# Ledger of designs, part 8: VH-VL binders against Probable DNA replication complex GINS protein PSF1 (gins1)

Target 1, 191 residues: Probable DNA replication complex GINS protein PSF1 (gins1), of Dictyostelium discoideum (Social amoeba) (q54hr6)
Amino acid sequence: MFTKTAIELIKELRGTDSIPHYNDTSIKATIDEMIALYEDLIKTITEHKEQKKEPFYLQHAITFHNSINRDKRCILAYLNERLNRIKEYRWSSGQSLLPDQLKERLSQNEIQFFSEYDKILTEYNSKVGLDLTIDPQPPKELYIEVRVIKELGEVVLNSGCTVNLNLNTTHFLKRSDITNLVKNGSLEHII

## First folded at step 16 (VH-VL; from v5 with heavy chain R104K)

Design w1
Fold by ESMFold2, fold request of step 19:
Structure w1 (fold): chain C 191 residues (1-191), chain A 123 residues (1-123), chain B 107 residues (1-107)
Amino acid sequence: as target 1 above (191 residues)
Amino acid sequence: QVQLVQSGAEVKKPGASVKVSCKAFGYTFTGYYMHWVRQAPGQGLEWVGWIYPNSGGTKYAQKFQGRVTMTRDTSISTAYMELSRLRSDDTAVYYCARQVDSYKNAGFYFDYWGQGTMVTVSS
Amino acid sequence: DIQMTQSPSSVSASVGDRVTIACRASQDIGNYLNWYQQRPGKAPQLLIYKASSLQSGVPSRFSGSGSGTDFTLTINSLQPEDFATYYCQQYYSYPWTFGGGTKLEIK
């Protein structure tokens, strides 16, 4: 049955608050299904041109195309959700270390991703002088670092707060408060 | 309510085998690692290993490798630990324990334990 | 194997006292450390996970701290039900290992 394996990948994730074992077998099976569907699609199109039998082959081709697209979207959703959970784990643990049991659940690419994410986060924490993972939640309001390109002086932000935006100074401000100023070139995003 | 109910006490001779059961109630058995931890009389806790009931995959402490086998029957939500070639120093209470972990809090811990099964190895 | 060393092996204390139990790992385990309480004849129960996070339903007089190799469990204002054995446990590396235990006895 088309897309059964791909749908089970999504169900696996939605059924748990953990990071389950990377389901390499089901991903490979879904990719093999997509390849087989693509080959059948090409054969159907080729036979349609040679046999000039339009309605039957068109319905089969549409079905194969839709199944391939759903399989692709399911795999991407599965992989992306796993990466999001790995990122959230880095924040909630506060650790650069992966315990053995979690490491066993990850693919090699996912282990590499954690390592690179950890490197970026620790490098950023070093530059700002604090450990952002002390609060296990990522900041809910996005702050960005900006440099003042055009002298603005005292500005009242959308939030009602007042800041002094003097030329060539840098500030760490909520993006939502300063979006128009960045867009019009008065502030430059430097991160 | 989550509950783990273990089989009754066993008395065995050296060289024999013992198989302890742990029946799970009140949760999806296949979704959680099941661990075995033992405690010799008057001693501390010692990790034996785990089974993941969904796959049947296992991990054993090196000390027990080759002597322990962990299995499960998903149809009756029951985990088993079999320890072979018993020695007097295998005398202990054997606990099953359910592992919980979450990417949201990063904790890996045992939230529910069985009542323990005393295994006595005596000549 | 990561050895977990607890000290002291036993403590005699009175109701109302403050007790601190130490746990040292033989290598850096980050914060991958749990504390369990075991009453006589009972299975262990989780108190603290991830070095300092208090399990739901555990009284606030219990607290954990530490990271790396050195960890402490602190019990502030001992109650009669706290006289038990306490174990630290690391989950960073296989095999998962427990400390030798600290028996807390009434004086």
Scores: ipSAE 0.786, ipTM 0.927, lowest interface PAE 0.6, mean pLDDT 87
Fold by ESMFold2, look of step 18:
Structure w1 (fold): chain C 191 residues (1-191), chain A 123 residues (1-123), chain B 107 residues (1-107)
Amino acid sequence: as target 1 above (191 residues)
Amino acid sequence: QVQLVQSGAEVKKPGASVKVSCKAFGYTFTGYYMHWVRQAPGQGLEWVGWIYPNSGGTKYAQKFQGRVTMTRDTSISTAYMELSRLRSDDTAVYYCARQVDSYKNAGFYFDYWGQGTMVTVSS
Amino acid sequence: DIQMTQSPSSVSASVGDRVTIACRASQDIGNYLNWYQQRPGKAPQLLIYKASSLQSGVPSRFSGSGSGTDFTLTINSLQPEDFATYYCQQYYSYPWTFGGGTKLEIK
């Protein structure tokens, strides 16, 4: 059944006040479903372009398009809610450290996100002389999404991390690490 | 009304195995980590490990690695801890304990404990 | 392994006294520390989580403080029902470890 796996991702989050293990298997299964639906849509378009069956084509195309969009929205909602819970955990714990058990539940990217979120909060607290987690207000996200406009290959960021910036790839990177690359036109900030 | 009910006391000889059960009532068994903690007579508390009943995943303290096996039967909401190659210093009360945690308060703690199971290992 | 050292190992006190129990971690654990009370013949019960947060249903005479390596449990106005052994417990790093306990006796 279409979107069944994506619905189970959402149920997993709704059923707990915890941060459950990152469900890589169900995410991959949902992506595989989206790819299969996309391939079927392409075949339908090719067949009906030749036959010019407008009403039948529209019904099939709309159904497949809606199913693909629902899967996409479910995955994005799942990932975004997990990031929101990680941010709230940082505020509620007041700690720069993750306990081992929570760390085991997070993806590699989620661990990196926590680390950079913590650095941003710590830097801001130092500048204002106040621990914001005493009276928490959500700070603006200092990571930005960028598209690579000029092929850069492997680049060592100011943080010491190495990233592979291939032409037309999209990355989530700390603004301060890439300010000059955006200014010189190598990267484009995606709004 | 959350309750954890453990199996009865056991007396074993060195080299034998023991399997302690912990039956859960009043909550969704698969949604919470279940831990085992032991206490030798007159001594403090020692963490043995946990099982996550939904996946069956486990984590053991290195001291027990290779001797302890934690399992569960989700159809009867029961967790098990089996300890093999028993020694006299394994004599202890063994507790099961439910872990709760929340991103909202960042607490990780045991909110309900079983009544304990005495395991006595004697020559 | 993170060693948790409690002091004193035993305390004799009168009803109405203020009692403090210390717990020291062998390394920085942030605020990832719980306090448990164990009455004779019973399983432990949670008092304090996350170093200073009072569990629901626990009397307000109990309080916790500290961060990093040094923590305290304070009982203001000791009651006869507080006769028990108290354990600190860290949950930052595996294996999870407990302090050696502090036995509180009412004199």
Scores: ipSAE 0.786, ipTM 0.928, lowest interface PAE 0.6, mean pLDDT 86

## First folded at step 17 (VH-VL)

Design x1 (from v3 with light chain Q55E)
Fold by ESMFold2, look of step 18:
Structure x1 (fold): chain C 191 residues (1-191), chain A 123 residues (1-123), chain B 107 residues (1-107)
Amino acid sequence: as target 1 above (191 residues)
Amino acid sequence: QVQLVQSGAEVKKPGASVKVSCKAFGYTFTGYYMHWVRQAPGQGLEWVGWIYPNSGGTKYAQKFQGRVTMTRDTSISTAYMELSRLRSDDTAVYYCARQVDSYKNAGFYFDYWGQGTMVTVSS
Amino acid sequence: DIQMTQSPSSVSASVGDRVTIACRASQSIGNYLNWYQQRPGKAPQLLIYAASSLESGVPSRFSGSGSGTDFTLTINSLQPEDFATYYCQQYYSYPWTFGGGTKLEIK
């Protein structure tokens, strides 16, 4: 039956407050299912092309399309939730390194993601003179990464803080502090 | 009610093997790492290793590698630790312990322990 | 292997005293450290995780501090039930290791 393996990925995450092992096997099985569904769709279209059976074609096309999209959405939701948990772990632990047991649960791409996320946070802390992880939870205000497009020099933000926004430098700042600067083209939202 | 119930005390001769069981109650057995920790009489705690019951995957402290085997039977929610080629310095209380961890607080710790199983190795 | 050294090995103290127990790791472990209490004849019980976070139901007279290699457990105003053995335990790197223990005895 369609999408069963993909649904089990989501159930795995919903059943725990942990970061479970990266389920490479189920992801591969779901991708294989998507390929098989696509091939069945192509076969169905080819066999029915000459007869122009509109109700049959429409029913099959909708069914296969929905199944493939559900598999895709489940994989993306699974991967995205895992990344969110990895980010939250960085904040809650306050540590730049992962314990061995957690590291074993992550994919290579996820380990690289943690490393890059840690570098961004560590670099920002050294520039500001703060450790953002002294509160073990992520801030509730949305932060975005921006690149300085126009030389601004020292700027006083809405929060009252002063930052140095030199041309072509990148910064991780509260969206609410810099909304006008992004809108007027002085800063560019990255990624 | 989370509870871990271990098998009874064992007396073994050097060179023999022992298999200790740990039956889990009151939670989803497959969802948590199960560890084994031992304590020689009057001594401190020593980590032996863990099993993850879902996959059956294991990790052992290197000093036990080649002598310890951890298994489980998910149909009866039971973990096992078998220690072979016993020596007198293997005399200890062996505990099973459930690990919890959370990305929200970054804690990795043992929240429930079995009552312990005394294994005595003597001639 | 990461060795965990506790000091002192034993302490004699009176009810109401303040006691500090030290734990040193042979290399940096960040804050990946737990404190357990073990009463005679019983399995250990978690007090503190992540170096300083108090487990639910643990009295506020217990506190933990430190990061990297040096950690402390502090017990303010000892109670009769606090006379036990205390272990630190690291979970950064395999094998997971415990300190040698600190036995807290009534004077």
Scores: ipSAE 0.770, ipTM 0.922, lowest interface PAE 0.6, mean pLDDT 87
Fold by OpenDDE, look of step 17:
Formats: structure tokens, sequence, C-alpha cells
Structure x1 (fold): chain C 191 residues (1-191), chain A 123 residues (1-123), chain B 107 residues (1-107)
């Protein structure tokens, strides 16, 4: 059957828990196959116009058509899965930056997608005053006790409250106000 | 279980070449980047480069470009690092290390290491 | 190249102590930092990846924090087997680079 390249493309992706190199070669090969199949389809229906509804020719036409659609679905599935993994990476990493090794695996369109997705997420986080990538689960406690491990001095929190975060002092603060400070190592959560 | 087994210690003269092997066990060899990291006696760690066994693609630190060649034999799950034009400052323990990366964990790290191969360059 | 600077280069501590090791990058690397432990005569072992994620099988007394340029490895309640050399490593950009290491010795 046709669509071997497209199927292998999906298998390659499914076989790993990473984001592998964008397989431009297989994508192009699949597109070329689709074009060839379309030409065969057109040839079949134009060459045998009077016999178009005969089971033999109809079956060939259907086979070509279905194969083209299968290739299309496979390519779209491949692209969609890669984008989903890129999105998931943005959430799991919590970073607006891509490491070089990952960047070199992405297509230009995927890099652009990441940038745009990052902007959307960053903007949303800013609007709600939270970093949703730190803890995607709702916290059990709204306030937590933290220890200052880096001298910050007087800090104005998102809530508008001013707190003096001196080294080795402990504070009971709202989680949403200090999430970034905990993430950057300025504060430590006390058990 | 995953295991990386490296070839034995080497003693070479300046100007010579050395080829270190790293045989992988317990996982699909072609599915993971293999890195090489060296450590001079009493010194820190230095990244040399990586090879992707499936494609044979490589990336080397600029410091070693032109002198280092990383290859692999997928039939025996073995990676090789060859360093040419050896000099005294190439004396080090050379490690192979498997890299793991996941879009779910969002980390690139070395989870398994070879036992190391001591390469001594002396006149 | 991104330079990784660890401090201190060496530290003496006793069993049960809390130890903190710092790692600074010459430029922002997000959270693309790993921590490794190396015992004498052995290969390095992964402790922390992505700055704060604990590797499976690593004791919970190890923790990592930080983002951007400043990172910290913390060992709570130091155990005898923890006396080793620790390295931070960035993988944000090529070449991948390691810190100079921090040797943790028995007081």
Amino acid sequence: as target 1 above (191 residues)
Amino acid sequence: QVQLVQSGAEVKKPGASVKVSCKAFGYTFTGYYMHWVRQAPGQGLEWVGWIYPNSGGTKYAQKFQGRVTMTRDTSISTAYMELSRLRSDDTAVYYCARQVDSYKNAGFYFDYWGQGTMVTVSS
Amino acid sequence: DIQMTQSPSSVSASVGDRVTIACRASQSIGNYLNWYQQRPGKAPQLLIYAASSLESGVPSRFSGSGSGTDFTLTINSLQPEDFATYYCQQYYSYPWTFGGGTKLEIK
C-alpha cells in the first residue's frame, strides 16, 4: 500500500519522548507521492470516462483518492503532534528561551510558532498576575512560609504590599506574590 | 539495565591519535544522543561533543574541531571518539555519556555515564 | 561561550549540616542547568536537571533552585556519602559548559 513514508514519519515521532529533528525530506517525499497519486487519479478518470463507474476503475480511483487523503492526514497528524510537544515544552520548561539543541531540531515555522505561543502565554500570565508554568495544579494553601536566601531589601509585591526581604528572615506571604522569587532562588519554602 | 562500557586506558606519544570506544547496553542505541566529556587530572569537566547514532550527525566544541572525529557502529551499539594530533594537555579521562531529553521534563541531561577511559599523552 | 562560575571552590562541613553551593552563568540561561555529583575515581552522576528537578533515585535532601544567571544546589542534613565534588552544567547554548566544581570535604 501507499503512504509508507508518511506512516514512517509518524512512527518516528511516536517512538520517542523528545522532539526529533523536523523531517523535511519525508514531508517532501510524501507531498511528491500525493502529487503522483493525484496524477494517476486524473489519468484513471479521464482515460476511462465511459467506464468510470465500472467496479475495476472505480476501485482504482477510490484507492488513489483514499491514499492521498491518508497522506494528508498523516502529515497533518505529524505537524500537529510536533506543535503539541512544542507547546508542552513551553509549559514544562516555563522558559521563553529555546536551547540551541532543541532550536536546531525545529523548522522555521515551528520556531516562529514557539515565539508566538510564548508571547501569548507570557501576556496571559502577566494579566492574571501568575506564572502558571510553575505549578499547574491549584495550591492547597494560599499563603506559605518562606525564608529569604538572597538579600532583596524592600520589595513591592504584586498585591501592592511592601515587604522587607532581608537575608535569613522568614515571612508568611501569599503564594501568588512570591512564586517568581521562589523560582529564581531568592526565597525558600519552609516545610 | 542501561550500561555504557568504554575501552581500556591508552598511552600515546605527542602527535599520535587515539580512538576510544563506548559500547551501549540495555537501550535502543540509535534513539539517544551520545556525548563525550573529558576531565584532566585534578581538573573539571569539559564537553567535547555529541553524536546522534541514528543519523551519524555530530557536533563538536570549537576547541576540538579538526582534531576530533566521532563515529558509531549501530550494528554493535558502539560509539567511537578519535582524537588526533595529541598533545600533553589532552591527557585526561574521557567519558561517554547518554543524553536524555523529553518535552515533558524539558531537560537535556546525562543520565548514564561510561566508566571513563584514561588517555595519557607523554613523550 | 557561556562561563559557569561555582562558589565556593571547596567547602568543609560535618554530617548533618546544611550545605549550599552557588553557580553563576555569564549570561541568562533560563533554567537550562544540571547538577552532577562526582565521587573520587568515579564518573559523574546526575542529581538535578532543569535547575530544580530531582533525578529519580536521588535523595530528597538534594534540591536545586534558581533561574537566569544564579543557581543554587542545597544539601540538607549532609550524609557521609555526600562528600564529593559537585558540578553545574549549562545546556542553553553551544558549547555546553561546566562549572569549575565544588569539593565538599569532611570537617
Scores: ipSAE 0.856, ipTM 0.960, lowest interface PAE 0.5, mean pLDDT 92

Design x5 (from v3 with light chain S53D Q55E)
Fold by OpenDDE, look of step 18:
Structure x5 (fold): chain C 191 residues (1-191), chain A 123 residues (1-123), chain B 107 residues (1-107)
Amino acid sequence: as target 1 above (191 residues)
Amino acid sequence: QVQLVQSGAEVKKPGASVKVSCKAFGYTFTGYYMHWVRQAPGQGLEWVGWIYPNSGGTKYAQKFQGRVTMTRDTSISTAYMELSRLRSDDTAVYYCARQVDSYKNAGFYFDYWGQGTMVTVSS
Amino acid sequence: DIQMTQSPSSVSASVGDRVTIACRASQSIGNYLNWYQQRPGKAPQLLIYAASDLESGVPSRFSGSGSGTDFTLTINSLQPEDFATYYCQQYYSYPWTFGGGTKLEIK
């Protein structure tokens, strides 16, 4: 009976690969349960001081205590998982912007967290002179040699540079410019 | 397989209301946002709004606020779009579309569409 | 509202050609852009999401690029089934908006 709401919070999150709406209602309900359980725990201990070592009262006290801790763990797990997903979103999107639909799903604290996390990542990228969100693997070189495996002809890259990507030709290009071409199988990285 | 099946074509008079249905198959209906997009004949696409079937929450384009109502029946995995006070310029094919989003790919997109429902408003 | 402007509105090309379609947003939308293909009498179909990610099952001749305000859909080696209307769509801000569309016709 206890911790049902908290467990449902975890299940809700586990059941999706999205970032669902922050469930403030269930969080508050869980906190209220924790408070109630704590009051019951204190009452049990206070009213039965002479009998506190009796198995019946010990069992109640232990049950209340364990239930409170379980609720706490569930809430913390829920929050931690959401923050992890927000971090992952920042990496996956490569954007400092949150779309409105996602923003409306986040708590104010989570929005603030995203902003702070974004600043840290942006600053770090600037310091190292790389955009780490393009390729999660640490690049050893900014430029890579690639072979054209699909005829593309003249292509204007994101940098504005124009290159002729003819079949079976080899090119030395900036990684950030050709990530999508490598991803879609048009280019092959030459090791 | 995922499939969205919409109700048949409608012919309405100005001032009337129309309710289009979209039945979802092949996935958990409550887990995905359902959007409505319309397309006037020979014109582009226009976003109407979305409903989140699990909660029943909705978001409408301002243009349609006060005239559009999106609902759902989770028991039959069906979404509804009702448009009231119909005008001639409401004549369009109305599509329901399933939205997918993931924190892993950070994309919000329509991966499956209904076949469309033609709504004609004429006097 | 964010306005999405596609160019050109129509383009004629031949099978085997390379085609480029541009989409411009009235303000920065990051990479929150999708590309859809719509064949006559059919519902739109997703091609690209997040500006550059190819949807599963979509031929690799399709590619998307760009961020911020300027985006491009490229079709390499045009196939007969590619003659359709293409739409860009932003999902950064409400309301979600589509470009005016680009009709790709056979020359």
Scores: ipSAE 0.857, ipTM 0.962, lowest interface PAE 0.5, mean pLDDT 92
Fold by ESMFold2, look of step 18:
Structure x5 (fold): chain C 191 residues (1-191), chain A 123 residues (1-123), chain B 107 residues (1-107)
Amino acid sequence: as target 1 above (191 residues)
Amino acid sequence: QVQLVQSGAEVKKPGASVKVSCKAFGYTFTGYYMHWVRQAPGQGLEWVGWIYPNSGGTKYAQKFQGRVTMTRDTSISTAYMELSRLRSDDTAVYYCARQVDSYKNAGFYFDYWGQGTMVTVSS
Amino acid sequence: DIQMTQSPSSVSASVGDRVTIACRASQSIGNYLNWYQQRPGKAPQLLIYAASDLESGVPSRFSGSGSGTDFTLTINSLQPEDFATYYCQQYYSYPWTFGGGTKLEIK
């Protein structure tokens, strides 16, 4: 449906243990979809403002709102997972430098993020006199799309965040926060 | 299992072109960079460039820019390298090699190689 | 271009010997260096990536060390199958470049 291009962003990351090229075109397409959905919503509301509000128009407004939010969360999940992989790379490589091939896959903001992350890690290592990248890995943070198949209501996740997991709603959530809920059948991973 | 199978040996005259193929088996062809590396007889290894089969994007060593073209056909999981305006010093074994890389171990390396294709350029 | 210089160009050794092979980069490449083994008539095979990390299935008698510009491959207790040519290769900057190779021969 409305989130097809946003889902392709997440699929791209699921399909590889690498850091793929920053998908600027799909991000822009998803943002354009969000803007179009918002404009359609506003137009529908303003064109029917003089009429008695029917449940039909309210239902359509809710549907568009949910689609916009899903697109937003997909983009944020994509960007956050890429940043997590960049952090993991700094740990696994132990290097302050990016090889040319990896550098050309990153956006300018992502290159800047690596530089700032490297600065923080290098400063900490110099203060403790130890290179923490010898063996450890940063935590994996991957968002996945899930559908609520058992009504859970308001839930506090292991990360401390609160979410509303109402029956048949869809969400983009950190995999680490919801692994048990997917395993026990309360949430369904949408592929 | 992962396997790269290259086309057979070629004998060419100076000024001609050669097109070497590399058929991939046992993995998702579009998900990995494919490189070409050559080795002149009795000499070391020389990187020619890569193609990323998903996008068709390429990168060539400057030495070969303008003479090399790398393409692929994703429907048959095959990469191609074409070298034009051949010279005698292009005589070499040409290898295709699959690159792997992972943010988890930071390695960028060739894990599988084709058997090599001998290209001989002679008058 | 980053030039990779290997030394020596050849080594004669006996089974059981310890051999070291040096590789020097013309500029710092961090640890972005691979070692490959090539047996006669065969394609190269990865031994070591990231200067010191042993590829799975590679015997522990192989080890790599170094960073920046100076790198070493060490083979402890040579076996008959180790007589081959060894190449270092940098992957920091384009073009990716190989050393000239070190041929390890039976003494």
Scores: ipSAE 0.771, ipTM 0.919, lowest interface PAE 0.6, mean pLDDT 86

